VHH binders against q9y6x5. Designs and how they scored, part 108

Target 1, 379 residues: q9y6x5
Amino acid sequence: LPPKLLLVSFDGFRADYLKNYEFPHLQNFIKEGVLVEHVKNVFITKTFPNHYSIVTGLYEESHGIVANSMYDAVTKKHFSDSNDKDPFWWNEAVPIWVTNQLQENRSSAAAMWPGTDVPIHDTISSYFMNYNSSVSFEERLNNITMWLNNSNPPVTFATLYWEEPDASGHKYGPEDKENMSRVLKKIDDLIGDLVQRLKMLGLWENLNVIITSDHGMTQCSQDRLINLDSCIDHSYYTLIDLSPVAAILPKINRTEVYNKLKNCSPHMNVYLKEDIPNRFYYQHNDRIQPIILVADEGWTIVLNESSQKLGDHGYDNSLPSMHPFLAAHGPAFHKGYKHSTINIVDIYPMMCHILGLKPHPNNGTFGHTKCLLVDQWCI

## First folded at step 3 (VHH)

Design s1 (framework vhh_7zox_3)
Fold by ESMFold2-Fast, scan of step 3:
Structure s1 (fold): chain B 379 residues (1-379), chain A 120 residues (1-120)
Amino acid sequence: as target 1 above (379 residues)
Amino acid sequence: DVQLVESGGGLVQPGGSLRLSCVASGFTFSNYWMGWVRQAPGKGLEWVSDIKYSGSTGYADSVKGRFAISRDNAKNTLYLQMNRLKPEDTAVYYCARDEYGLTSYPFDYAGQGTQVTVSS
């Protein structure tokens, strides 16, 4: 009987929420499983890029989903959430559900994970839901558990995505204890439901479950705005993405645009593409624009206007506020083990190991996750 | 064509009781979190209570032990039983469906509201 894995993401679940709020259901899950306290995500620290890094083990420059809004200079195509079903954007990597279906004659199932409603290398998840944010967690869970129990070939890899606490993090900011407490209590209750449903269906003891997230959240303010219109006229460039990482496509000489931007604000770094720090692994892709602006933590880039966001993400991936966590339970995992840190790209080769799949070339290091696994020796 | 219609508000003396109702239509009621949010005169919106599709409930500390939320999935109806009402409970009460849960405002498909006034 092949191993089974359910990968669950709660969007924007900052790692230190676990220390500042009560999660009785998640703590019960961790007590008999493993916890990685910090996951160092990839730059830029945004939803689509990091969700695709989790399932490919690749940096954004390698898998091609380099932002939530993109422009490809070679093909002149534009990507936004409304265009996310064009396979062109997703075809620079092979996500784990495709590998699962092609290597092992097994099925994959997906409830809303980014990319799962797109045919990638002519392969779409065997069972999937078209992305619709209005579909309840209960309906997503019902479909996933039905597919895990009633599929032939068997579903061995399943994903489940939920939009909170990201939406509330943006609206209230992570420092709003009253509103964030209520949102996080609801997420904990959803985790309780997930565990209860898996137990009732006889899945719990033989299913590997990973609960993780793509990024964290930091507090923003009307007092921390960077107005691009104060430094450069919009006629000199096309804006591909705005905040907190601005992607600038010059309409004139690149050096002239760079010179207008480089001293615009002390709270923003301006990079020519070839000068982007190597540690970001954010340079070698046609979808990365000639000039990138990176705001300092908590600063918002605007165009002569205010921002209503009290929280945001996308910032430098070295910032602890941008880090999610990872918790896991199941036959592959130790019980009651805590680990300090892994890289988000390490999740993919670990999942391939659990499923018995040969990973595609990737940027993860299997050795970083060995201490989580019962069939591995930890150093 | 999602609709939420609140009823049951009114004037009540301190220590009294009221039962609010909300009739939902245009969506599969049994699949969504439902709840109550209130706005007191001159104040912002305050979450009061919510109930999961499975029946699990949450309450604001200010109403815990006095209010009881319930739902009838067969009738697509949400209820709020309000006991031992205080003048500080005076507010417009809104029925809401929330895609993510009812702790965030604005809510998905909030109703028109029903006025609750607690005074002698």
Scores: ipSAE 0.000, ipTM 0.242, lowest interface PAE 16.6, mean pLDDT 90

Design s2 (framework vhh_7uia_1)
Fold by ESMFold2-Fast, scan of step 3:
Structure s2 (fold): chain B 379 residues (1-379), chain A 121 residues (1-121)
Amino acid sequence: as target 1 above (379 residues)
Amino acid sequence: QLQLVETGGGLVKPGGSLRLSCVVSGFTFSNYWMAWVRQAPGKELEWVSSIKYSGGSTYYEDSVKGRFTISTDNAKNTLYLQMSSLKPEDTAVYYCARDEYGLTSYPFDYWGQGTQVTVSS
């Protein structure tokens, strides 16, 4: 039998939540599998960029999903909605479900993972659900498990995406222990439901399951606002993305816009595109704007208005608050093994190895994840 | 008139170095991903390295990371592979390849004729 893999994402699941809250179902999953305590994600630490990095193994400058709101200077196209289904935005990389379908004559299945309802290089996931936030976790799980059991050619790669705890992290902030405790307990119950469903259907013993996330969450405050309108008049620039990484397209000379911004707030860094730190790997793409503003952790960039967000992400990827975790269980993985840190781009070549696929060129390093795998020598 | 011509192969001792060159003609070099792919005797084609748009992002197969460096000289319309710390396992015919979309490690749309690299004492 060909190896099978289910990749599950709980959006905005900060790694530190595992230490501060009870997760009995997730702990049982980890006890018989592996845990990576911190996954160093890619910059910007946002949903669409990091979900696409997980399935391509590429930095954002390489896969082209550089933010949740984008402008392409060459084609003059705008990515103005997170549900934008224009293949143009997604075609700078080949996600693993496309590789799975083209290399091995196998099927892929998807429940809401970003990009899976878009034909990428003329290939769409064999089975998919159009994105709809109103669809329950149970309905997504029912479809995925049905496709895993009842498909020819067989579904060997499946994805499942859930919007929490990100939505509640934004609404309440990660320091709201009462509200976050309720949300995280519900997520742990969903993990229990997932495991129970896979066991009832006879899938559990032969399926590799990865549970991960795209980013963390940090506490914000109305006391930590950067009013961009106090720095520069809106007539001098077009705003492509606002907070916590503002993407600025100048309408006048770039140097003049930069000079108006560079000393406006001690709580943001202002970069000309060529001066963006190399460690971000966030420079070599036409969708990265000429001036980027990066707010300090917990600071929100606003346009002469208050912010209602009590939590946010998108900040510097070196911040532990921005890091998710990765847990995995199945025949490919060791049991009871704990690993400190991997890069989020390392997940893709590991998944390719598990599925027997030849990875497309990528920024991940297979050696970083081989200690998780039973068929590898960990030296 | 589309051509990719590899040179620089040869016999080298383990631990040695070689620089492979690929001169391209008949297309705008900077508009494409370029790759090196090798085939060892009796084995399948193995992707080695890729470079995006003549000096952008570079990518390597795990076994060559830190030993091989892919680069371009746009003025000479030439792709290079600098190979160091060569091992007997690196013995193969090395092909220069073009990918219009840069999104597959293979198959590529144009290939050179190949250059033989032999690592032996």
Scores: ipSAE 0.000, ipTM 0.303, lowest interface PAE 15.6, mean pLDDT 89

Design s3 (framework vhh_5j56_2)
Fold by ESMFold2-Fast, scan of step 3:
Structure s3 (fold): chain B 379 residues (1-379), chain A 125 residues (1-125)
Amino acid sequence: as target 1 above (379 residues)
Amino acid sequence: QVQLVESGGGLVQPGGSLRLSCVASGFTFSGSDYYAIGWFRQAPGKEREGLSSISGSSGGSTSYSDSVKGRFTISRDNAKNTVYLQMNSLKPEDTAVYYCARDEYGLTSYPFDYWGQGTQVTVSS
């Protein structure tokens, strides 16, 4: 009788796709559930940072996953290839699956969600799959539903991650209507498969399901490149992350590196760490480098090379193109309710409430999501 | 294991020249183009200032602070496992202890962590 929750992420699902493409299966899901039209994600608007913010309720400076590529100045460790399984990177926060396992006699299950194949505070998801992009959506779904039905202690929190439409968004760009239509139709069909599987297994009526994403996507072009090599020689700095937010570690002199970069392009902002806008909540962590470059929407930072990406993300989190959506269905949620906007950090305290868990201190506000929930007074 | 030893400092008159040497042990320049070596200085009561670096890439890509650009030249001799700083047109403001440094992991992408003991340069009449 304990409440159960399945959290599903389709990477790079821009909220605006819902208005420009047909999603019959997702619309049927929403008709009997709730829709949040825009989720304001955290800066930087990248995969690892935002997936960890969803499950911790924290800004990146607080949970420590500040980019997909990172350098820690104190320990001199580098996070490389997005496959680093060193718990060091993940230990600055407690994700919800750890809380679920430690506060209650309950299990967690995970199919590929970032961080779930790493022991965090000496706790790993009870059931998990090692990250492998080659594993099909069907295999991930088969494992999750098996674990939801056949576990002791019961699996009460489960996660499912899928790399699309992000991979195709990068390859084709979000303005390629023909290719994006095919990709998004396939995703809608996967949502249909998910719902059908849960109904066939008798899980659908008693399971809370959240479908969301970490960020959106914007159109890039070979006509919108910022060549960093035109501004500064490589011998002046170490590059920790490149585009669209460059993380710069000066080798000789921070002020001189800053002066070479600050007027290099009208299409990027150059910040000393202490000058990063407070609204980004991106300053108070040793993994945030002394100089950060932020490209304007649709501009790509390069090193005297062309970029093959036709779409990208990582840009300013105030941009609607960077926003995902959230849809949910289940006994905890109202039916047929639409909500305008929540912050991505608000998802964590809402999920804790649904599962009956005491949340760790977080940056979310439960009041922002209460209108979605049947057991809460909206007004 | 890694050691850097500076030499070549001394007293010189304004407008004069000095060549500093940094001899490396515990690693080699031969067959390894990924080490970065830099020169720094610190005057009494001042913070350490970066002056110049030479990358571990073929051709020895170099950088300079604006205060020394055009006056100082960094170079390397891989056979002698040595990095040089040629200092020309010296000014009284160049008076400092000069340090040689290398990045910790031997990767050009990491900051400087191995430091020498320093060599004193005094520019005075």
Scores: ipSAE 0.000, ipTM 0.230, lowest interface PAE 17.3, mean pLDDT 88

Design s4 (framework vhh_8h5u_2)
Fold by ESMFold2-Fast, scan of step 3:
Structure s4 (fold): chain B 379 residues (1-379), chain A 122 residues (1-122)
Amino acid sequence: as target 1 above (379 residues)
Amino acid sequence: EVQVVESGGGLVQPGGSLRLSCAASGFTFSNSDYWMGWYRQAPGNQHERVAIIKYSGSTNYPDSVKGRFTISRDNAKNTGYLQMNSLKSEDTAVYYCARDEYGLTSYPFDYWGQGTQVTVSS
């Protein structure tokens, strides 16, 4: 029987939530599986970029989903939401569900994971749901489990995406212990429902399950705003993305725009594209704009207005507040093993190994995850 | 502070039309960083995004309303609109407008006003 994998993402699940709140269902999952305490995500630390990095093993400059809002200067196309189904945006990489379908004549199934409702290299997930945030976790889980049990060729790779705790993290901020406690308890209950459903359907013992996230969350404040209108007039540029990483397309000479922006605020760094730090791996793509502004943690870039966001993400990927975790359970994984840190791009080659797929060239290192796996020698 | 006031809802028969309005303060709909969205919530259901207008003027709609709903904005009045045609019973919900920075339905609800009730019934 071919190996099977279910990849689950809870958007915006900051790694240190595990230490600050009680997760009885998640802790039972970890006790009989593995935990990676911190996953170092890719820059920028946003939803679409990091979800696509998980399934391609590539930095954003390589897979082409460089932000949640993008402009391609060569084709003059705009991308700014989850309903943009133009394959153009997604075709710079091959996600694992496409590889799964093409190499082994297997099926893939998807409940809302970014990109799964788009034909990529003329291949769409065998079973999928068009993105709709109104669809309950229970309905997503029902569809995934039906497809895992009742498909020919067999579903060997399945994905499940849930928007929380990101939405509440933005609304309340990660430091609101009362509201975040309620939200995170609800997430833990959903994890309990997931495990119970898989056990009742006879899937649990033979299914590999990964629970992870794309990024964390940091506390924001009305006292930590950068007013871009105090730096530069709108007539000089087109804004492609705002906060906390602003993507600036100059309407005048690039050097003139740069000079108006540099030194405007002590709480943001201003980079010409070629000067973006190499450690970000955020430079070599036509969708990365000529000038990038990077706000300091907890600072919000605004246009002569207030911001009601109490939490945000997108910041420097070296910040622990931006890091998610990874937990996994199943026949491929050790039981009761804890690992400190992996890179988010390392998840892809690990998943390819579990599924018996040949990975496309990627930025991950299989050696970083081999200690999680029962079929690997680890020091 | 960012505030919005939704209006224009009401009771209509199936196949009818309504135009919703969203008056904004503390931000402008001509702001290129923020796109404006319309969202709805029916009793027992999660919030659903039904329309978005991007800084470029480009619009996006889910399949459930595509061809029936049209989003627009009047920058001089700082007011957004949702024109709803060929209304169905499934469109019955409270409708909210919001500034959308993320392109996802994870938009912070702190920016939403009281909403406006739309009821499609015969």
Scores: ipSAE 0.000, ipTM 0.182, lowest interface PAE 18.4, mean pLDDT 87

Design s5 (framework vhh_8dlx_2)
Fold by ESMFold2-Fast, scan of step 3:
Parts: C-alpha cells; sequence; structure tokens
Structure s5 (fold): chain B 379 residues (1-379), chain A 120 residues (1-120)
C-alpha cells in the first residue's frame, strides 16, 4: 500500500498566533504529532512565491515565481494573480505533484493550491479544482477525501488551500484581537472538521497530514506610509510591483533612478539587483527587476494615496512576524515532538522522502527535518 | 456528574420528519462540541454531524441534505432535525460530548440513545 500525504495550507497563519490564541483542535493534532514552531519562509514573503517554494524546495530566484505580480524582461510577459494560467510562469521548476505523477503511476489531487490548475511541463494535477475563492472549505475537503478514497491509480499526494487567516489579517491587522480571535477560532473549527472527516472515513491512521502556511502578517498603519510619488516621477520608471517590495523597471539610466530613490525614506531600503543581500536568495532571475525597494516592517509603499490594509506581508524573511509554523501527524511522524525552526524549502525533500519520490535538485536540507520522522535518527 | 439524555424517538412513516432532543446536565454545555451518532441494527456506528460552541455545524456528506443540528445553550439542549426519513434511517441515535473536538474516538460521554424506527 503506497504512502499517502495530504498537505494543507492556511494562508497567512503567523506562527505566534499559536501562543496568543487558543487552538484546541490544532493542539490535539500536535499532541499526537509534531510541531515546528517557526518556518523561515523565502523572500519575498508573499503567497504565490512561498506556496511554490513549499512544493519545489527552491528559492524564488530558482523556481521563477518571484512575486504575485511579475514582469519577464526577456519575453515581455506580465503576470497577475487574478487570472494568469500561462504555464510559462511555472515551468522553471517541477512541483511535487508533477514528480508524484511521473513516478510509479501515482495520482495527485488538489483543492485550490497555487499552480495546481496549470499544466506544468505538460502535466496537470490528476484531480484538481479551478481556483475559485467562493468555494467553501467543506466542498474542498469533500473533493479531496473522495479523491483519496476513489482513485485509480491511487492518489498518494493531495493538497488543500484555504485563504484565511490572510484575508482577515489584511482587513483587520494581526493586533485586532477581537476580530482575529473570531477568525482563528473558525480556522481551528475547520481543522477539527478535517480530522473528523479523515477519522470517519478510516483514513486518519494511515494518512500523513501536514498543516502549514506560506507566511505571517504584520500590523500596518496610516502613520507608516512611504509615498513613492514624492521620491520619483512616474516618467522615469515602470512599476511592476508596489508594496512592501517595489519592483522598479527604469525607463532611463538605472543609476539615475537609483540615485533619486536611495535616500528618499529612512523606512525603505533601495537595492540595485546585484546589491540585493545574498541572504534573500533573490537575484538570479530575469523576473527580478533592476531596482528593488524593501519597506521596513509595518511600512506601506503607496502612490500618493492612503492604504486600506491594516495588515500586510512580503517583508524581510528574517522577521518572526513573517514566519508560519508546520504541524504534522501520521505514520511517518513522531508523536508529541516539538522542533524550533526549519526553512520552508526543507518541506519539499521531507515530503519526497515520505512518498518515496526522488527529489529534483533543490535548496532544502533533509537533515533539518529528520528529527520529525520515525524512520530517521535524530542526531 | 455528566449526563446526556436523548428523547423524541419512536415509530415514524417513510418520508416524514422527526426532531430528536438531547438534554445535557452536569457540565457547562455552552463550552463543548456536541455530536450525533447512530447505529443501525447489526451495523457499526455512523457519525451524523457536529455542532461547535460557536453554533457552526459540520455534517456527514451522505446525510447533509437530510439533517440539521442545532443547540439551545439557554436550556442545555442539543437537537437533530431529520427530514425525508427512509427505512435505512432506522437506528438508535446517540448524542455525545467532546470537550475540545476529537481528542479520542469514540467520545468521552454518550447518552443512553433513542430508537427511531422508520416503517410502513
Amino acid sequence: as target 1 above (379 residues)
Amino acid sequence: EVQLVESGGGVVQPGRSLRLSCAASGFTFSNYWMHWVRQAPGKGLEWIGNIKYSGSTFYNPSLKSLVTISRDDSTNTLYLQMNSLRAEDTAIYYCARDEYGYTSYPFDYWGKGTLVTVSS
């Protein structure tokens, strides 16, 4: 009987929410499984980049999804998260569902995970749902569990994506305890429903389940705005992405644009592409623009307008506020084990190991996750 | 002392509706998830659905269009509304308590059950 894995993401689930709010269902899941308290995500700390890093084990410069809004200077193509299904954007890496389907005649299933409704290297998830934010968690869960039970060849890798608490984190900000408490209690209820469904179907004891997220959330304010229009005129550049990481394509000499930007705000770092800190692993890709602006935590870059966001992400990946967690349960995992930190790129080689797949070359280190696994020595 | 007492069972004709009640005592009812589970003659337990302390519900998909679970925290009462009853719905119906969701299955506290017989 081949091993099975269900990978679940709750978008924007900041790691320290676990310490500031009660999650009885998630805590019961962790009690009989493992918890990684902090997952250091990749820069930029945004949804599409980090979801693709989870399933490829690659930094953004290597897998090519470098932002939620992108421009490729070589091909002149533009990417938007609203409706862009062009495989071009996703073809710089091989995600785990593609590897799973190409090895040992296995099927994959997907409920809304970014990229799963796109044919990548001419391979689309065996079962998938076209992205639609209005589809309930219950409907996504019903489809995933049906596919896990009723597929030939068997579904061995399944993904489930949910938009909260990210949407509410943006709307209310993570410091709004009243609204965030309500949202997070609802998410804990959904985790309870997930576990209940798997137990009811007899899947729970033989299925490996990972619950994780792509990034955290930090509080923003109308008092922390950087007006880019006060720094530089629109005639000097094309704006590819705005906040909190601005991607600038110069229309004139790059050095001149850089000089107009470099001292404009004490709350923003300005980098020429080759000067982007090596620790970001955000440099070696044609979709990374010639000048990148990085706002300080909690600061929003605007174009002579106010921002309605009370929370945001995309900031420096060294910030604990940007970190998600990882919890897991199943036959591959120890019971009651807590681990401090892993890198988000480490998830991919761990998942390949659990599924018996040969990982594509990646930036993860299997040794970082070995203490989570029953078939490994924790030394 | 935790007590759960189901009522409202009996003989009912096919196609009819029936409402079951579960009276809870000996604990702070409003703080607990509550479940309905049934057992047909000669068969195993079948989970019907749950209701959280928030009032949100989650149902067995095969039964979702046929049942509604509700609660009244002022009277410490859990309800199961069943519509379009079929012969296959003949079972003993149990209410069950779970303090923090599924900490263990089966549940920590169960009622005595109430028999529903769907017959012509």
Scores: ipSAE 0.000, ipTM 0.395, lowest interface PAE 11.9, mean pLDDT 89

Design s6 (framework vhh_8dlx_2)
Fold by ESMFold2-Fast, scan of step 3:
Structure s6 (fold): chain B 379 residues (1-379), chain A 120 residues (1-120)
Amino acid sequence: as target 1 above (379 residues)
Amino acid sequence: EVQLVESGGGVVQPGRSLRLSCAASGFTFSNYWMHWVRQAPGKGLEWIGNIKYSGSTFYNPSLKSLVTISRDDSTNTLYLQMNSLRAEDTAIYYCARDEYGWTSYPFDYWGKGTLVTVSS
């Protein structure tokens, strides 16, 4: 009876991969559904921040996951991938699975989406898997489909996260056509497996499925390094996050640290917190440090060392290389419709509409996604 | 039962200062953002500012130089300090509880308000 939605993320799936590589399974999905060619993500263009923005509809300064590594100056707590289970970091927003469970007599299911193995506002996804990168896509899909068919109260919102093509994008760089072709073909095969599994289980015609990503990828090089140790001695500051957005906590006068950094490299911008451009919506949170450094596209900030990364993300969210895409199929979506651009924060109010949930206040605009939906007027 | 009770209102002369209090009960006060909002006679609601559970404050730019918001989590009390009061500050002052901390976000609980009249 209630509408059902499966939200799938392939980490680091740059939008223009769709133009440069063949995706027969994804193309069949799109042919009977919708495609948004570019999704403008939030700054900084990193995994944890953008995955949380998708499910909250909020800018990072509002939901509090402002980086993959964070420091809260008021409480003196440190966040890293190893400490992501502390609810403190996630409690500045209410993700859609929590809303789904609290507003309706409904369950949520999760396979590895960031935040789903953490109790947020004392609510954890009804069914979930603890994060483990070694668990196969097939095992994640088996659990999600089992929960979609065999739950009471019914699972109406489910999430599935996969680490590729991000890991390979970092290792090979997006310009390595041979290696990226192999990786992206495997992703397309997984999409084929997903569709086939849903069809075999009788879910395909009545389930809304969104396939998206959190960010893109840009090519890096050993010729494009910014050595922070050449700018400033590390005794002057604590480094909270490094590259391509460095988060600097001064141990001495903030102005003195700023003056040592501001002219060190022509390939990064140095901002005092209050001078961070308004368009980033990256200022009003205790976890944003007093000084941030923003590297130019393809430049890597290092500490007196070389970088092994041939690809990276985290750069300015206006860059097309940082943009993912969104494809969707199901009873809520038009068939064969193509849309140019939406903001990543727009996904949340669209998903709330599909599920019949009242959205929590958010930075998204429902009007931006209405043309994707069969029950809305477009033009 | 969540309760918010404002106090400290009354008649004050122009140019004076006044501190309002909001006593909170029925929830873990230290876990919530708290807001001050006012409504002048015949006017709509005007957001004054908020304070995060961490102590960070955000103010309406039109009012920032005139007000200070603070909290005492040991007594479950929210404060609004107002300086250089003008006749235009005559309003009912409300405290409100919020999960999100932004002015565009609806508040889930409000007090009944306390009247401040600025008159010579």
Scores: ipSAE 0.000, ipTM 0.119, lowest interface PAE 21.2, mean pLDDT 89

Design s7 (framework vhh_8dlx_2)
Fold by ESMFold2-Fast, scan of step 3:
Structure s7 (fold): chain B 379 residues (1-379), chain A 120 residues (1-120)
Amino acid sequence: as target 1 above (379 residues)
Amino acid sequence: EVQLVESGGGVVQPGRSLRLSCAASGFTFSNYWMHWVRQAPGKGLEWIGNIKYSGSTFYNPSLKSLVTISRDDSTNTLYLQMNSLRAEDTAIYYCARDDYGLTSYPFDYWGKGTLVTVSS
């Protein structure tokens, strides 16, 4: 039988939530599987970029989804929720479901993972659901398990995406213990439902399951605002993305715009594109704007207004508050093993190995994940 | 038929610069992403970088300060400019055409390679 893998993402699941809240179902999953305590995501620490990095093994500058809002300087196209299904934005990389379908003549299935309802290099996931946030976790799970059991060619790679705890993290902030406890308990119950359904359907023993996330969450405040309108008149630039990483397209001389911004706030760093720190791997793409503003953790960039968000992400990827975790269970994984840290780009070559696929050139290092796998020599 | 022919290799002293060329034929060069990869003696393949049909370039972060990739679509030529060459840059350098996952390999066509030896 070909190896099978289900990749599950709970958006915005900060790694240290595992220390501060009880997760009986997730802990039972980990007891018989593996846990990576921190996953160092890519910069910027946003949903679309990091979900695409998980399935391509590439930094954002390489896969082309560099933000949730983008402008391409060469083609002059704008990325927004209304045109996120344009293949143009997704075609700078090959996600694992495309490779799975083309290399092995196998099927892929997807419940809401970013990019899976888009034909990428003329290939769309064999089974998929059009993105709709109103569709329940149960309906997503029902479709995924139906496709895993009833497909020809067989579904060997499946994805499942859930919007929480990100939505609640934004609304309440991660330090709201009462509301976050309620939300995280519901997520743990969903994990219990997932495991139980896979067991009842006879899938559990032969299916590799990865539970992970794209980023964490940090507390924001009305006391930590950077008013961009106090720095520069909006007639001098086009705003491509605002907070916490502002993407600035100058309408005048770039140096003049830079000089107006560079000393405006002690709580943001202002970079010319060529001066963006190498460690971000966020420089070499037409969709990265000539000037980037990076707010300090917990600071929000605004345009002469208050922010409604009590929590946010997008900040420096070295911050532990931005890190998710990874847990996995299945025939490919050791039982009861804990690992400290991997890079989010390392997930892709590991998944390719499990599925027997040849990975596309990527920024991940297979050696970082080898100790998780039963067929590999750990140091 | 698709052909990629690298040239410009040779012996070069440490600290110097070298520009490699790749002449492409048999396809619409301007429609493809192109890559540079290298292989040091006894080692595996190392991806250097690529260039989009629009001219945008993306580099292996370990090499980005040392290399520049460019293209001339009017002559169907891909270039790799290398600066501050070190002994560890000794390798066979290949240009390759991006396959976008259409085969079992990330590249569908490769050149034969050109040898760069960094030594006195």
Scores: ipSAE 0.000, ipTM 0.140, lowest interface PAE 18.0, mean pLDDT 89

